# Ledger of designs, part 4: VHH binders against q7z443r523to685

Target 1, 163 residues: q7z443r523to685
Amino acid sequence: TSLNMSTHQLTITVNVTSLEKSLIVSIDPDSPLLMTLYLGFQYQPNCTHFHLNITLPKDKVWQKDEEYTWVLNPEHLQHGIGTYYITAVLSERQEGAQQTPSLVSVITAVTQCYYWEIHNQTWSSAGCQVGPQSTILRTQCLCNHLTFFASDFFVVPRTVNVE

## First folded at step 21 (VHH)

Design c3
Fold by OpenDDE, last read:
Structure c3 (fold): chain B 163 residues (1-163), chain A 121 residues (1-121)
Amino acid sequence: as target 1 above (163 residues)
Amino acid sequence: EVQLVESGGGLVQPGGSLRLSCAASGFTFSDHWMSWVRQAPGKGLEWVATIKQDGSEKDYYDSVKGRFTISRDNAKKSLYLQMNSLRAEDTAVYYCVRTIYVPGSYYFDYRGQGTLVTVSS
């Protein structure tokens, strides 16, 4: 999903149905852009009222596709099951950016790290956490048993509003 | 770069047979456990079968025991899944998965794009 920005604010609505999974939010501009994301539960957040925030692009990344990705773990979503709102406040273009209209693509996904328990014949996520280097395409799994392995992910339906 | 490429999927009637293949590259295939996992439409990921590095140990999900056979050719860096007596509930995208065995658990770190198996009359 892409959005042509006519304002300096973008609102993303996400329905969270599980508190056991992580939410991956990708907000990728067509050219380098500074933005601040604010998270709210059951309300539209702003710069003065929010539960959590992050500035993108990230300063240090392993790969380029991590620059505009926000990983929200269950601990960040502890407010409960329901509708979360993310307000992205766009700042100025970075140096070297193309002089094109502002276009932002937004993708959300839900994911968790699972391994197979042989005796119980079931998936488990015990001792594992979705890492901060996760993206829409790949999940970084940090476990007590192993440092890294991949997991499945699911696209979460969302509503995007430009204000 | 680790790559796994599945093939052999297709449409088959109930009771039919199908053989899936997986071509591995970018890592020492013979040093790793390998598995098949599958995902049916609208359902979560399901473990299907796992095979040890040298092929001396094989493990299967209960619902596929007696019908599916996992095998490997380390010289060809290939993993196989022979599927017999296929059922409608076997319909899924099948993934070849590099596997790490920790006593009591299978961990899966890389998988391919998958191959679709559709069982329908």
Scores: ipSAE 0.721, ipTM 0.927, lowest interface PAE 0.4, mean pLDDT 89
Fold by ESMFold2, last read:
Structure c3 (fold): chain B 163 residues (1-163), chain A 121 residues (1-121)
Amino acid sequence: as target 1 above (163 residues)
Amino acid sequence: EVQLVESGGGLVQPGGSLRLSCAASGFTFSDHWMSWVRQAPGKGLEWVATIKQDGSEKDYYDSVKGRFTISRDNAKKSLYLQMNSLRAEDTAVYYCVRTIYVPGSYYFDYRGQGTLVTVSS
């Protein structure tokens, strides 16, 4: 859904129910916005108190739809299962005094790369991570130097609530 | 534009036979390993069988060995699964999947929408 950034910041909440899957956070602003996202586990993060941050749009991307996508892998989410908070704030480096309110759409999804382990005859995600070129439309899988994209295969939904 | 379209599913009696087909397009079919995976109602995904690019190597999950045969026709860009001696536990949605082989592992990057096989009296 669209959200209003009239106060120069926005809070996104997501309930992480597994420590083994990756979270995709996609922001689609109605006009180009420079922003910083801060991640916090069970607290509201800000610019001086956070676990991890990212600046959007990304400076170097392979496809345009990656510009406003944050990929959070299990190592980024190892603080626990439960509610993560993401605070998005507008950067002062944007040219614009008295900036008008902007609408953004926020979509979150969970994903992971699984493969069949022949000897053990089991599914595994070991040695794989979801790569930075992932979007809500496709998952970049980086597995022991093998790189591939999976469009809608082995994307397993986890409960994610945006509030 | 990679597309995989499964067909041939349906209702069949225990002990019966069914042949699944998968039509591939949007890639060089003969350059890729191919697999069947399935998902039974209320259960996780299960690997069924994998076939090498030229058809010279085939691998099967233990529960289907001797009953199922994977095959391919590279000229028709088609993958097949012949299922014989069907059992109730073979009831599942069957997916045609494009496969990347490395020693010890099968990775899957594209799948079709699946075809339902129901084995019931």
Scores: ipSAE 0.411, ipTM 0.820, lowest interface PAE 1.9, mean pLDDT 81

## First folded at step 22 (VHH)

Design e5
Fold by ESMFold2, look of step 22:
Structure e5 (fold): chain B 163 residues (1-163), chain A 121 residues (1-121)
Amino acid sequence: as target 1 above (163 residues)
Amino acid sequence: EVQLVESGGGLVQPGGSLRLSCAASGFTFSDHWMSWVRQAPGKGLEWVATIKQDGSEKDYYDSVKGRFTISRDNAKKSLYLQMNSLRAEDTAVYYCVRTLYVPGSYYFDYRGQGTLVTVSS
């Protein structure tokens, strides 16, 4: 979804139906933007009232598409099943103070790392986490004594509300 | 870019046979373990079979053991599943998956689009 950041604020809504999978929030601005994202469960967060925050772009990334990606693991989403709100706020203005409309595309996806336990003959995600180098297109899987990338299996476009 | 393309699915009567194929590209096929997993309508994924890089080791889920045979041809970069004595419960989309073996576990990092197998009278 493309959105106009002329208000310096944007709200994203995500309906979480499972607490076992990780949420990937990807923001693709049309030009470099500094922003802070705030997470709230069943309320619109702001800079003083939130559960979690992150500043984008990330400082050190392996690939550029990681710069504007927020990975939310099940431990980050333990507030419950329901609607989570993400407020994106511009933290700083660009050098030069030029007035340019900012357009932002937002994509959300749900992903998980599964493996087959040979002895138990069952699927497991135990000991694996979706890592911070994950994107909408690739899932980093950090498992005990093993790190690998997997193709994403669940991409879910989400409704975006702007006020 | 890693690509896995399954083929050979279709409609078959119970007791019949099908042979599934998977064409691999974008990686060194002979360096990787390979597997088949399947998904019945409205159900989760089910592991079916796994084969070692050189074909010397094969492992099967109990419900398909003795009926299905996994094989590979490293020169053709191809994975196969021979399915005999098919049953209605074998109806599923079958996926070719690239596999990393570590002691005690199979990890899967790439899958194809799948091929549908329907077993009905």
Scores: ipSAE 0.482, ipTM 0.834, lowest interface PAE 1.6, mean pLDDT 82
Fold by OpenDDE, look of step 22:
Structure e5 (fold): chain B 163 residues (1-163), chain A 121 residues (1-121)
Amino acid sequence: as target 1 above (163 residues)
Amino acid sequence: EVQLVESGGGLVQPGGSLRLSCAASGFTFSDHWMSWVRQAPGKGLEWVATIKQDGSEKDYYDSVKGRFTISRDNAKKSLYLQMNSLRAEDTAVYYCVRTLYVPGSYYFDYRGQGTLVTVSS
């Protein structure tokens, strides 16, 4: 993970080892900042070459910590197991924001929604997916056999500070 | 804020006994199923036991049946795990877990920081 101040870009590298789990990416600036994230597999993406993109902060969130969080489900990581690159292109700061120095906190986590199957005595994720409102601290679980529930049970965050 | 705080862990010899406690706060304890899960060093999480809201139903992992007893005191907002005839393979961090029950499955939404149980001669 590195920040290129000359180009106002941040690159996040994530090694995806499972196609059954979701990737949570949180990019938290010290001050409000507009940015676009680009996802690439085995290449560094840019604004013209990417698999997926998102603009942060999100327009509508339930909680503040959601506004700079990107949830990538297995279907979004369809390229396979390997190294994914996320390029964050920083746009303009919002009104009242400090220009320099700027600190961006990057946290990534891999998570899934698990439940215990009583008969088989095993963990299962069948019928469940990580919801878009998930954060590093809270997993939103959407299951077809159970209405929405949130869990902090399986969240393991990784923190990277970028100045 | 939901809080679960485990206690009672420690070092014990094989064949020994230990009683774990969990103090719950921040939610209506008596409205929820509760469970113990554990994680041994280098292993994944393992379900141990579950108890119904009123304590009328209890369920155990096969390896702990006959040795462990789950119980609760709703007035004290507390969950307990009595562990007898402890074995080396019972060595793990034990977590108190708030549980949702759907027929055939347990869902876990909150856990504590855990308490370490070490069974060694």
Scores: ipSAE 0.721, ipTM 0.922, lowest interface PAE 0.4, mean pLDDT 89
Fold by ESMFold2, fold request of step 24:
Structure e5 (fold): chain B 163 residues (1-163), chain A 121 residues (1-121)
Amino acid sequence: as target 1 above (163 residues)
Amino acid sequence: EVQLVESGGGLVQPGGSLRLSCAASGFTFSDHWMSWVRQAPGKGLEWVATIKQDGSEKDYYDSVKGRFTISRDNAKKSLYLQMNSLRAEDTAVYYCVRTLYVPGSYYFDYRGQGTLVTVSS
């Protein structure tokens, strides 16, 4: 999905149906953009009213596609199941400067690290969390001193609301 | 680049047999445990079987024991699943999965695109 930021912000909506999985929000701007994302549960956040924020691109990454990725773990989503709003705001504006439209592609995915417990013959995520090197294409799994990359077979675009 | 390519799926009648294959490349196949995992349409993942690097240890989900046989050929970098006495409940997309064994657990890091097995009259 591509979006046009005709002003300095846009809104992304995500329905969270599980409190055990992590949310991956991937943004792919058509040109390098500095932006701040604000998270709100059941309300549209702004720079003075939000649960959590992040500035993109990240200032330290292990690979290029991490730069515009926000990893939201279950602890970040403990406000409940339901609709989360993300307001993306350009962090920098210059009065009198030539304005250029920006296109932004947004993909969201839900992921978690699962392993098979041999004796119990069941899936488990206990002792695992999704790490900051995760992207839309792969999940960094941090499981009690074990690190590996995997996913639970889901990478789905979420509905994106353009304002 | 790690690649896993499954083949051999198709439509089979109940009680029939099918053999799945998985061609592996981009890693040292003989250094890794391998598994089959399946997903019925609209359902969650189900572990099917796992085999040790040298083929000396095999483990199966209870519902497939005695009907399915996992095997590997390290010289051909290939993983196999022989499925006999197929039932409608075996209908799923079957994935070849690279496996990390630690005591008590199987972790999975790479899978193929899967091959569809349909068991229907």
Scores: ipSAE 0.474, ipTM 0.839, lowest interface PAE 1.4, mean pLDDT 81
Fold by OpenDDE, fold request of step 24:
Structure e5 (fold): chain B 163 residues (1-163), chain A 121 residues (1-121)
Amino acid sequence: as target 1 above (163 residues)
Amino acid sequence: EVQLVESGGGLVQPGGSLRLSCAASGFTFSDHWMSWVRQAPGKGLEWVATIKQDGSEKDYYDSVKGRFTISRDNAKKSLYLQMNSLRAEDTAVYYCVRTLYVPGSYYFDYRGQGTLVTVSS
């Protein structure tokens, strides 16, 4: 992760080791700031070359901590296992925002909506998807067999499956 | 605010016993199934045990059956895990977890910070 202050560009590098989990990216500025995030696989994306993009802060959120969070589901990471790059292009400060210092907190995490199958004695994520309202602290789970449930974030090792 | 606070963890020798407690607040404890889950160092999350609202039903992971006992005191808003005949493989951070039961599955929403149990000679 590096920030080029001259270009107002932040680059985040994420190694994706599973295509079954969602990637949560939190880029939270110290004051309101417009930014556009670009996703690339095995290349550094820009405004003209990217797989996916999003503008933050989000327009509609349930809670404030969702404003600068990008949820990347497996379908967004369909390029495969490997290194993903996120380029955040920072725009002007929003009205009322402090100009200095300019700090941006970057946190990434991987998560999935697991439930315990009693008869099979195993974890499952079948029919469930991490929702867009998820954050570093909490996972929104949207399941086709449930209306909705939310859970605190479970730290799951990237290299170890839930057992 | 939903809060779950685990306690009772510590160092114990193989074959020893330990009793974990969980203090719940911020929700109607008696309306919810509760569970224990654990995570060993470098391992994934593992389900341990689940108990029904009124304590009339209990379920255990195979590896802990006969050794662990889950219980609850709804008046005290507390969940317990009595662990006997502890083994090295029981070493983990243990979490108290609010549980939703759907026939055939357990869903978990809130958990505490956990309490570390270390089984070592």
Scores: ipSAE 0.738, ipTM 0.932, lowest interface PAE 0.4, mean pLDDT 89
Fold by ESMFold2, fold request of step 24:
Structure e5 (fold): chain B 163 residues (1-163), chain A 121 residues (1-121)
Amino acid sequence: as target 1 above (163 residues)
Amino acid sequence: EVQLVESGGGLVQPGGSLRLSCAASGFTFSDHWMSWVRQAPGKGLEWVATIKQDGSEKDYYDSVKGRFTISRDNAKKSLYLQMNSLRAEDTAVYYCVRTLYVPGSYYFDYRGQGTLVTVSS
Protein backbone atom coordinates (compact mmCIF):
# COMPACT_ATOMS: atom_id res chain seq x y z
CA THR B 1 0.00 0.00 0.00
CA SER B 2 1.37 3.54 -0.86
CA LEU B 3 0.77 6.28 1.65
CA ASN B 4 1.12 10.06 1.56
CA MET B 5 3.04 11.58 4.51
CA SER B 6 1.88 15.14 3.89
CA THR B 7 1.62 15.79 7.65
CA HIS B 8 5.04 14.24 8.45
CA GLN B 9 3.38 11.18 9.97
CA LEU B 10 1.20 8.23 9.05
CA THR B 11 -0.51 5.36 10.81
CA ILE B 12 -0.32 1.68 9.88
CA THR B 13 -2.76 -0.83 11.34
CA VAL B 14 -2.02 -4.54 11.53
CA ASN B 15 -4.29 -7.29 12.76
CA VAL B 16 -2.17 -9.86 14.59
CA THR B 17 -3.84 -13.28 14.79
CA SER B 18 -0.99 -15.26 16.38
CA LEU B 19 1.29 -14.71 19.36
CA GLU B 20 3.91 -17.13 18.04
CA LYS B 21 4.78 -15.48 14.71
CA SER B 22 6.94 -12.49 13.89
CA LEU B 23 5.63 -9.39 12.16
CA ILE B 24 7.65 -7.75 9.40
CA VAL B 25 6.89 -4.12 8.51
CA SER B 26 8.58 -2.92 5.33
CA ILE B 27 8.57 0.73 4.26
CA ASP B 28 9.80 1.84 0.85
CA PRO B 29 9.95 5.63 0.73
CA ASP B 30 10.24 7.42 -2.65
CA SER B 31 13.23 9.33 -1.26
CA PRO B 32 15.58 8.80 1.69
CA LEU B 33 13.65 9.64 4.86
CA LEU B 34 14.65 9.55 8.51
CA MET B 35 11.69 8.40 10.59
CA THR B 36 10.72 6.97 13.91
CA LEU B 37 8.06 4.25 14.22
CA TYR B 38 6.01 3.78 17.38
CA LEU B 39 4.09 0.60 18.23
CA GLY B 40 0.84 0.48 20.21
CA PHE B 41 -1.59 -2.31 20.97
CA GLN B 42 -5.26 -1.30 20.60
CA TYR B 43 -4.37 2.42 20.63
CA GLN B 44 -2.67 4.88 18.32
CA PRO B 45 0.84 5.53 19.67
CA ASN B 46 2.84 8.74 19.63
CA CYS B 47 6.30 9.87 20.69
CA THR B 48 5.36 9.89 24.40
CA HIS B 49 3.05 6.88 24.59
CA PHE B 50 4.11 3.62 22.93
CA HIS B 51 5.21 0.07 23.64
CA LEU B 52 8.24 0.06 21.36
CA ASN B 53 9.95 2.27 18.80
CA ILE B 54 12.61 2.14 16.10
CA THR B 55 14.43 4.70 13.99
CA LEU B 56 14.70 4.04 10.25
CA PRO B 57 16.78 3.61 8.22
CA LYS B 58 18.63 1.04 10.29
CA ASP B 59 22.41 1.12 10.62
CA LYS B 60 24.51 -1.79 9.37
CA VAL B 61 22.39 -3.80 6.98
CA TRP B 62 23.16 -6.75 4.71
CA GLN B 63 20.87 -5.63 1.89
CA LYS B 64 19.31 -2.31 0.96
CA ASP B 65 15.73 -3.41 1.69
CA GLU B 66 16.68 -4.12 5.32
CA GLU B 67 17.18 -0.39 5.99
CA TYR B 68 13.43 0.24 6.22
CA THR B 69 12.34 -3.04 7.75
CA TRP B 70 11.09 -3.50 11.30
CA VAL B 71 11.11 -7.07 12.63
CA LEU B 72 8.74 -7.55 15.57
CA ASN B 73 9.23 -10.89 17.30
CA PRO B 74 6.69 -12.59 19.58
CA GLU B 75 8.32 -10.95 22.60
CA HIS B 76 7.48 -7.58 21.05
CA LEU B 77 3.88 -8.68 20.31
CA GLN B 78 3.14 -10.18 23.75
CA HIS B 79 0.40 -7.61 24.42
CA GLY B 80 -2.21 -9.78 22.72
CA ILE B 81 -4.01 -10.87 19.62
CA GLY B 82 -5.72 -7.96 17.91
CA THR B 83 -5.00 -4.65 16.27
CA TYR B 84 -1.56 -3.10 16.52
CA TYR B 85 -1.03 0.49 15.45
CA ILE B 86 2.21 1.85 14.10
CA THR B 87 2.71 5.60 13.86
CA ALA B 88 5.56 6.66 11.56
CA VAL B 89 6.91 10.18 12.17
CA LEU B 90 9.48 12.03 10.08
CA SER B 91 12.50 13.26 11.97
CA GLU B 92 12.98 16.99 12.55
CA ARG B 93 16.62 16.48 11.56
CA GLN B 94 15.62 15.83 7.95
CA GLU B 95 17.77 18.26 5.97
CA GLY B 96 17.65 19.27 2.32
CA ALA B 97 14.27 17.64 1.77
CA GLN B 98 11.81 19.63 -0.33
CA GLN B 99 8.65 20.73 1.51
CA THR B 100 6.41 18.54 -0.64
CA PRO B 101 4.48 15.45 0.47
CA SER B 102 6.57 12.28 0.80
CA LEU B 103 5.22 9.04 -0.60
CA VAL B 104 5.90 5.67 0.99
CA SER B 105 4.87 2.13 0.20
CA VAL B 106 4.09 -0.13 3.13
CA ILE B 107 3.98 -3.92 3.15
CA THR B 108 3.45 -6.08 6.22
CA ALA B 109 3.80 -9.82 6.64
CA VAL B 110 4.00 -12.43 9.35
CA THR B 111 6.70 -15.10 9.36
CA GLN B 112 8.12 -17.94 11.42
CA CYS B 113 10.99 -20.38 10.89
CA TYR B 114 10.11 -24.02 10.34
CA TYR B 115 12.30 -27.09 9.88
CA TRP B 116 11.68 -30.81 9.48
CA GLU B 117 12.45 -32.96 12.52
CA ILE B 118 13.71 -36.20 11.04
CA HIS B 119 13.04 -38.53 13.98
CA ASN B 120 9.59 -37.19 14.84
CA GLN B 121 8.69 -36.67 11.15
CA THR B 122 7.06 -33.34 11.84
CA TRP B 123 7.55 -29.63 11.28
CA SER B 124 8.94 -27.63 14.18
CA SER B 125 9.95 -24.09 15.04
CA ALA B 126 11.50 -24.90 18.41
CA GLY B 127 14.87 -23.30 19.02
CA CYS B 128 14.49 -20.86 16.15
CA GLN B 129 13.98 -17.11 16.15
CA VAL B 130 13.33 -14.71 13.30
CA GLY B 131 16.39 -12.47 13.04
CA PRO B 132 16.77 -8.73 12.47
CA GLN B 133 18.07 -9.18 8.90
CA SER B 134 14.69 -10.53 7.81
CA THR B 135 12.71 -8.85 5.04
CA ILE B 136 9.41 -9.57 3.31
CA LEU B 137 11.48 -11.43 0.69
CA ARG B 138 13.58 -13.61 3.01
CA THR B 139 13.46 -14.68 6.63
CA GLN B 140 16.66 -14.82 8.65
CA CYS B 141 16.43 -17.91 10.82
CA LEU B 142 18.59 -18.06 13.97
CA CYS B 143 18.46 -21.63 15.27
CA ASN B 144 20.79 -22.15 18.21
CA HIS B 145 24.21 -21.45 16.59
CA LEU B 146 22.96 -22.00 13.04
CA THR B 147 22.07 -18.96 10.93
CA PHE B 148 20.44 -19.24 7.51
CA PHE B 149 17.96 -17.47 5.25
CA ALA B 150 14.84 -19.22 3.99
CA SER B 151 12.61 -18.35 1.07
CA ASP B 152 9.02 -17.32 1.83
CA PHE B 153 7.87 -20.87 1.07
CA PHE B 154 9.32 -22.40 4.27
CA VAL B 155 8.34 -19.59 6.54
CA VAL B 156 4.77 -18.49 7.07
CA PRO B 157 4.99 -15.50 4.72
CA ARG B 158 1.59 -13.86 4.99
CA THR B 159 0.78 -10.37 3.90
CA VAL B 160 -1.53 -8.62 6.34
CA ASN B 161 -3.60 -5.67 5.19
CA VAL B 162 -2.50 -2.18 6.05
CA GLU B 163 -5.73 -0.57 7.18
CA GLU A 1 21.25 -16.05 -7.91
CA VAL A 2 19.83 -19.43 -6.94
CA GLN A 3 17.31 -20.83 -9.42
CA LEU A 4 15.38 -24.10 -9.24
CA VAL A 5 13.01 -25.05 -12.09
CA GLU A 6 10.74 -28.06 -11.80
CA SER A 7 9.21 -29.94 -14.70
CA GLY A 8 7.48 -33.21 -15.53
CA GLY A 9 4.15 -32.71 -13.76
CA GLY A 10 0.84 -33.62 -15.34
CA LEU A 11 -2.29 -35.73 -15.20
CA VAL A 12 -1.80 -39.43 -14.50
CA GLN A 13 -4.20 -42.26 -13.70
CA PRO A 14 -3.93 -44.13 -10.38
CA GLY A 15 -1.23 -46.80 -10.50
CA GLY A 16 0.69 -44.83 -13.12
CA SER A 17 4.17 -43.40 -13.07
CA LEU A 18 5.69 -39.98 -13.52
CA ARG A 19 9.20 -38.57 -13.33
CA LEU A 20 9.81 -35.07 -12.02
CA SER A 21 12.95 -33.11 -12.88
CA CYS A 22 14.52 -30.02 -11.34
CA ALA A 23 17.19 -27.94 -13.06
CA ALA A 24 19.46 -26.04 -10.68
CA SER A 25 21.63 -23.00 -11.35
CA GLY A 26 23.30 -20.13 -9.52
CA PHE A 27 25.08 -22.29 -6.91
CA THR A 28 27.42 -25.25 -6.65
CA PHE A 29 24.80 -28.01 -6.90
CA SER A 30 27.12 -30.82 -5.78
CA ASP A 31 27.78 -29.07 -2.45
CA HIS A 32 24.14 -29.17 -1.31
CA TRP A 33 21.55 -31.64 -0.07
CA MET A 34 18.31 -31.49 -2.05
CA SER A 35 14.70 -32.34 -1.27
CA TRP A 36 11.22 -32.64 -2.71
CA VAL A 37 8.35 -31.09 -0.77
CA ARG A 38 4.69 -31.07 -1.81
CA GLN A 39 1.46 -29.27 -0.98
CA ALA A 40 -1.95 -30.77 -1.70
CA PRO A 41 -4.98 -28.49 -2.14
CA GLY A 42 -6.28 -27.41 1.26
CA LYS A 43 -3.46 -29.16 3.08
CA GLY A 44 -0.26 -28.11 4.73
CA LEU A 45 3.25 -28.61 3.47
CA GLU A 46 4.54 -32.21 3.37
CA TRP A 47 8.15 -33.32 3.13
CA VAL A 48 8.61 -36.09 0.54
CA ALA A 49 12.26 -37.02 0.17
CA THR A 50 15.83 -35.80 0.70
CA ILE A 51 19.14 -36.76 -0.94
CA LYS A 52 22.73 -36.08 0.19
CA GLN A 53 25.20 -34.08 -1.95
CA ASP A 54 26.83 -37.17 -3.47
CA GLY A 55 23.63 -39.22 -3.62
CA SER A 56 24.90 -41.73 -1.05
CA GLU A 57 22.06 -41.15 1.42
CA LYS A 58 18.34 -40.94 0.65
CA ASP A 59 15.45 -40.41 3.04
CA TYR A 60 11.71 -40.68 2.38
CA TYR A 61 8.46 -39.85 4.11
CA ASP A 62 6.76 -43.08 5.18
CA SER A 63 3.80 -42.75 2.80
CA VAL A 64 6.04 -42.70 -0.30
CA LYS A 65 8.66 -45.31 0.65
CA GLY A 66 8.88 -48.07 -1.91
CA ARG A 67 6.98 -46.02 -4.52
CA PHE A 68 9.15 -42.93 -4.98
CA THR A 69 12.86 -42.72 -5.73
CA ILE A 70 14.87 -39.54 -5.36
CA SER A 71 18.04 -39.21 -7.43
CA ARG A 72 20.45 -36.59 -8.69
CA ASP A 73 22.92 -36.03 -11.50
CA ASN A 74 25.57 -33.59 -10.32
CA ALA A 75 27.11 -33.29 -13.78
CA LYS A 76 23.76 -32.07 -15.15
CA LYS A 77 22.94 -30.11 -11.95
CA SER A 78 19.62 -31.92 -11.84
CA LEU A 79 17.39 -33.46 -9.18
CA TYR A 80 14.80 -36.15 -9.98
CA LEU A 81 11.81 -37.83 -8.39
CA GLN A 82 10.61 -41.09 -9.94
CA MET A 83 7.03 -41.63 -8.82
CA ASN A 84 5.51 -45.10 -9.24
CA SER A 85 2.20 -46.63 -8.13
CA LEU A 86 0.65 -43.20 -7.91
CA ARG A 87 -2.42 -42.67 -5.75
CA ALA A 88 -5.02 -39.94 -5.54
CA GLU A 89 -3.44 -38.65 -2.31
CA ASP A 90 -0.21 -37.93 -4.23
CA THR A 91 -2.02 -35.08 -6.04
CA ALA A 92 -0.10 -31.91 -5.14
CA VAL A 93 2.23 -29.21 -6.31
CA TYR A 94 5.76 -30.62 -5.98
CA TYR A 95 8.63 -28.28 -5.13
CA CYS A 96 12.35 -28.80 -5.59
CA VAL A 97 14.11 -27.35 -2.53
CA ARG A 98 17.69 -26.72 -1.51
CA THR A 99 18.34 -28.33 1.84
CA LEU A 100 20.55 -27.64 4.84
CA TYR A 101 21.25 -30.76 6.86
CA VAL A 102 22.08 -30.67 10.54
CA PRO A 103 21.86 -33.73 12.80
CA GLY A 104 18.18 -34.51 13.35
CA SER A 105 16.75 -31.85 11.01
CA TYR A 106 16.28 -30.67 7.46
CA TYR A 107 16.11 -26.90 6.83
CA PHE A 108 15.04 -25.48 3.46
CA ASP A 109 16.25 -22.16 2.06
CA TYR A 110 15.27 -22.02 -1.66
CA ARG A 111 12.44 -23.48 -3.67
CA GLY A 112 11.32 -23.56 -7.28
CA GLN A 113 7.94 -22.54 -8.70
CA GLY A 114 6.59 -26.07 -8.37
CA THR A 115 5.05 -28.53 -10.82
CA LEU A 116 1.50 -29.84 -10.51
CA VAL A 117 0.86 -33.56 -10.33
CA THR A 118 -2.76 -34.68 -10.60
CA VAL A 119 -3.67 -38.33 -10.04
CA SER A 120 -7.24 -38.99 -11.11
CA SER A 121 -9.32 -41.46 -13.03
Scores: ipSAE 0.432, ipTM 0.829, lowest interface PAE 1.8, mean pLDDT 81
Fold by OpenDDE, fold request of step 24:
Structure e5 (fold): chain B 163 residues (1-163), chain A 121 residues (1-121)
Amino acid sequence: as target 1 above (163 residues)
Amino acid sequence: EVQLVESGGGLVQPGGSLRLSCAASGFTFSDHWMSWVRQAPGKGLEWVATIKQDGSEKDYYDSVKGRFTISRDNAKKSLYLQMNSLRAEDTAVYYCVRTLYVPGSYYFDYRGQGTLVTVSS
């Protein structure tokens, strides 16, 4: 993870080792901040070259911690196993926000929704996907047979200071 | 708010015993199936045991059958796991988990912070 002060861009590098799990990306500023995230596979994306993008904070959230979270499902990571790059372009502060100094917390996690099949004695994720309202703290499971249950996840926390 | 607080973990030698407890709050404990799950370092989540609301039905993972006993006290809103004949492979963080039973499957919607069990000589 690196920050280019001249361009106000933050680059996050994520090594994706599974195509069956979702990637949760949390980029949480110390004060309200507009940003656009661009996803690239095996290249550093920008505003003109990317696979997917999102603008944060989200407009509609159930809880505050959802505002600066990006959920990437397997279909978003269809490019394959390998290194993904996320470029966060930081825009102007929202009204009432402090600018000195700026702190951005970056956390990534991988997760999936699992339930236990009793007869087969195995975990299954069939019919389920991680929902867009998932965060580092909680996983939203959207299933065609049951809407909410626990998941497995791994968290990698990082902190970046922005001058 | 649903809360599950595990306790009783610690260091134990192989062949030893340990009793885990879970204190539940924020929901009607007696209305729910409950389970224990565990996660060893670097491994995925593993189901351990499940108990019915009234305790009349219990189910165990094969590797813990005959060694572990799940029980509950609905009056105290507590779940227990008696672990005997502990093995090194039982080393894990143990989680108390609220469980939904659908015929053929267990779904888990809430868990605690876990309690660490380390089995080592």
Scores: ipSAE 0.700, ipTM 0.922, lowest interface PAE 0.4, mean pLDDT 89

Design e5
Fold by OpenDDE, fold request of step 24:
Structure e5 (fold): chain B 163 residues (1-163), chain A 121 residues (1-121)
Amino acid sequence: as target 1 above (163 residues)
Amino acid sequence: EVQLVESGGGLVQPGGSLRLSCAASGFTFSDHWMSWVRQAPGKGLEWVATIKQDGSEKDYYDSVKGRFTISRDNAKKSLYLQMNSLRAEDTAVYYCVRTLYVPGSYYFDYRGQGTLVTVSS
């Protein structure tokens, strides 16, 4: 991860080792800031060459910490196992948020929705997907056998591995 | 705010016994299934036991059947795990977990910070 202030670009490198999990990317500035994120697989993306993009902060969120979070599901990572690159192009500061120096906090996490299958005595994620309202601290689980399973008020430990 | 606080962990010798407790707050305890899960050092999360709201149904992982007993006191908003005949492989951080039961599956949404159980000679 490196920030080039002269070009107003931030580059994040993520090694994806599984296509069964979702990638959570949080890029939170010290003050309100517009930015566009570009995703690339095995290349550094830019505004003209990318697989996916998103503009942050999000317009509609349940909680503030969702504003600068990008949730990438397996379908978004369909290019395969390997190194993904995220280029964040920083735009202008929002009105009233003119501060120097510019500081951006970057956090990445990998997560999935697991439940215990009683008969087989094993963990399963079948029929479940990490929702777009997930953050570094909370996982939204959307399952076809459940309407909604949320840990909205629960801090999900990053060190917990179900597998 | 939902809160679960585990206690009772410690160091025990193989064949020994230990009783874990969990204090629940911030939700209607008696309306929820509850479970214990554990995570051994360097290993993944493992389901241990689950108990129904009224305590009339209990379920256990095969490796702990006959040795562990899950129970609850809804008046005290407390969950318990009596562990007998402890083995080295029972060494883990034990978590109290709020549980949703759907036929055929257990879902877990809230847990505490855990309590460490170490079984060693």
Scores: ipSAE 0.735, ipTM 0.935, lowest interface PAE 0.4, mean pLDDT 89
Fold by ESMFold2, look of step 23:
Structure e5 (fold): chain B 163 residues (1-163), chain A 121 residues (1-121)
Amino acid sequence: as target 1 above (163 residues)
Amino acid sequence: EVQLVESGGGLVQPGGSLRLSCAASGFTFSDHWMSWVRQAPGKGLEWVATIKQDGSEKDYYDSVKGRFTISRDNAKKSLYLQMNSLRAEDTAVYYCVRTLYVPGSYYFDYRGQGTLVTVSS
């Protein structure tokens, strides 16, 4: 999905159906852009009214594809099941940006770390959390006694709005 | 880069047999446990079988025990699943997965693209 940011912002809409899974929001701008994302539950957020924000690209990443990735864990999504809105705004106060139309691609996905409990013969996510080094392509799993990266099998339906 | 490539899926009649293969590259195959997991249409992921690094221990989900055999060839970096007495409920996409064993649990960190097995008349 490619979006035009000629008005210096865009809106991403995500329908969250589980309080146990993590949300991955990946933005791929056509040029390096400094931006701030604002999260709102059931309302359009802005710079003065939001639940959570992040500035992208992230300053300290282990791999380049993490720079424009926002990992939202269940603790960040405890406002409820339903529609979350993300407003992405170009930031001109910290680093100047070109004031030409910019094309960005947005992908959202839901992920979780599962393991097989041998005796109980069931899947479990207990003791595992999705880590901040996760991307659309791979999930960092931080479990009580084991840290690993896993691919994910689930793709959530996504809704994106364009400005 | 870790790669797992499954093959051998296809259409087969109930009661038939099929052999799945998985070619591994980009890691020391003989140091890792390996598993097959599957996903039937409209269903969640289901663990099928797991094999120890040296092949000395094998574990199976109850519904496939006695019908499926997991095996590996460390020299060829290959994992196999021999499926006999196939049933309609075995229809699924089968994934080769690299497995991290700890007592009581199997963790999965890499999977292939999967190979489709369809069991139908």
Scores: ipSAE 0.445, ipTM 0.830, lowest interface PAE 1.7, mean pLDDT 81

